# Miniprotein binders against q6w4x9r395to579: the designs that were tried, part 252

Target 1, 185 residues: q6w4x9r395to579
Amino acid sequence: GHCSLEGGSFVTTFDARPYRFHGTCTYILLQSPQLPEDGALMAVYDKSGVSHSETSLVAVVYLSRQDKIVISQDEVVTNNGEAKWLPYKTRNITVFRQTSTHLQMATSFGLELVVQLRPIFQAYVTVGPQFRGQTRGLCGNFNGDTTDDFTTSMGIAEGTASLFVDSWRAGNCPAALERETDPCS
Short names: E, the ipSAE of ESMFold2; O, the ipSAE of OpenDDE; V2, 0.75 times the mean of E and O plus 0.25 times the DockQ between their complexes.

## First folded at step 22 (miniprotein)

Design xn8 (at its last look DockQ between E and O 0.90; V2 from the best seeds 0.75)
Fold by OpenDDE base, look of step 22:
Structure xn8 (fold): chain B 185 residues (1-185), chain A 89 residues (1-89)
Amino acid sequence: as target 1 above (185 residues)
Amino acid sequence: DTLREEAERLYDEARKLMEEARRAFEAGNFEEAFRLAEEAGRLIKEAIRRAEEALKEGDEDPWTYLILRYAEWFAEIVYEFIERVKEEL
């Protein structure tokens, strides 16, 4: 399954459903029992302009009982709050520079993350087949059905992205704004 | 303990109980499985409540949110398991 966060406010789920939202919060991208130690992948969005519609991805966070890894445009920070030199390696996670503009987080448990740092901060999440039907968050539920991707944390399928996205917030923040995506975008 | 820590503890305890419940179920001890699952259900509901209370009181730690979401998901799992056990009783 492939989930992408592109263009500052565009998301494509594991089931290939595209949508757009504007929010300035931390959101759970991927929650799954397949992630060890109650792990999750999160996305941090912030204002990129004056308008509420001017939002962008500014960081990706992997969080579990064992690890906290923050990948931002400028640095990789771990649970101790210190910037790390790359490659950074834990028991089952490795963060390294893939290219001059791309970082990669590789894991032993079927999660891969590629982050484009420039010119636009973007993220690409890949999960193995073992994650099928066992994911929640902004990346959807990876069950091959796009119609139920907007399932909230309470297991309710929403018709709008805003309510869906808000249900996966991991911070105290304003309600997200919703816009439908153009199939060509 | 903070509300978050209490929620986490309750969540962990509920998970342990469910593991025992599943073992009981596999062994054909459906009544015991049911009892354990019901207890897990009570604990997980309390975990959710405490996590929500933490957030209401101003806890903004992403981990608190994550624990809440996992607890919510686990509650669904417990419920489904209980229903399955009932079919065997």
Scores: ipSAE 0.793, ipTM 0.902, lowest interface PAE 0.6, mean pLDDT 93
Fold by ESMFold2, look of step 22:
Structure xn8 (fold): chain B 185 residues (1-185), chain A 89 residues (1-89)
Amino acid sequence: as target 1 above (185 residues)
Amino acid sequence: DTLREEAERLYDEARKLMEEARRAFEAGNFEEAFRLAEEAGRLIKEAIRRAEEALKEGDEDPWTYLILRYAEWFAEIVYEFIERVKEEL
């Protein structure tokens, strides 16, 4: 399954449902019992200079009981807040420079993350088939049906991207206040 | 223990009880499966309460949000399992 986070705050879920949102927070992209130690992938969005309401991806975070890996445009920062030289390796995770513009996080548990650092910060999430029907977050539920991909943290399917995205906030952040959030535009 | 740590412990204990409940269910011991799942449900409700209280008291760690979301998801699983066990009773 593939989930992408692309410029303009566009997201395409594991079930290929595209949407767009504008928010300034940390959000849960992917949680799953298939990730060890209650792991999750999170995305950090912040204001961009494009428009008053435009936001963009500025970091991707992998977090579990054992690991915290923050990938941003200029650095990889781990559990103790220190920048690390690449390749960075734990028991189950390797982060390395794939090309001059791309980093890759490879894991032994079926998660792969590719981060494009330039010309704009984008991320591409790949999960193995064992994740089918066992994911939640901004990347959707991976059940082959796009009609319920907007399942909130309360387990309720929403019809709009903004309500869905706001439910996955992982921080004390305001809801999208710019008055212009819409899917697929 | 902090409220976050208490939530984590309760969540972990609920998961262990649910694994036992599933094994009992597979073995056809539906009364035991029901009893274990009810206890797991009680623990997971308390885990959720502790995590929510931590956030209200100023816990800003994204980890606390993640534990809460996992606990909420697990609660759904437990309640669905309880309903499934009732069909066998």
Scores: ipSAE 0.613, ipTM 0.813, lowest interface PAE 1.3, mean pLDDT 85
ESMFold2 (binder alone), look of step 22: mean pLDDT 87; pTM 0.864

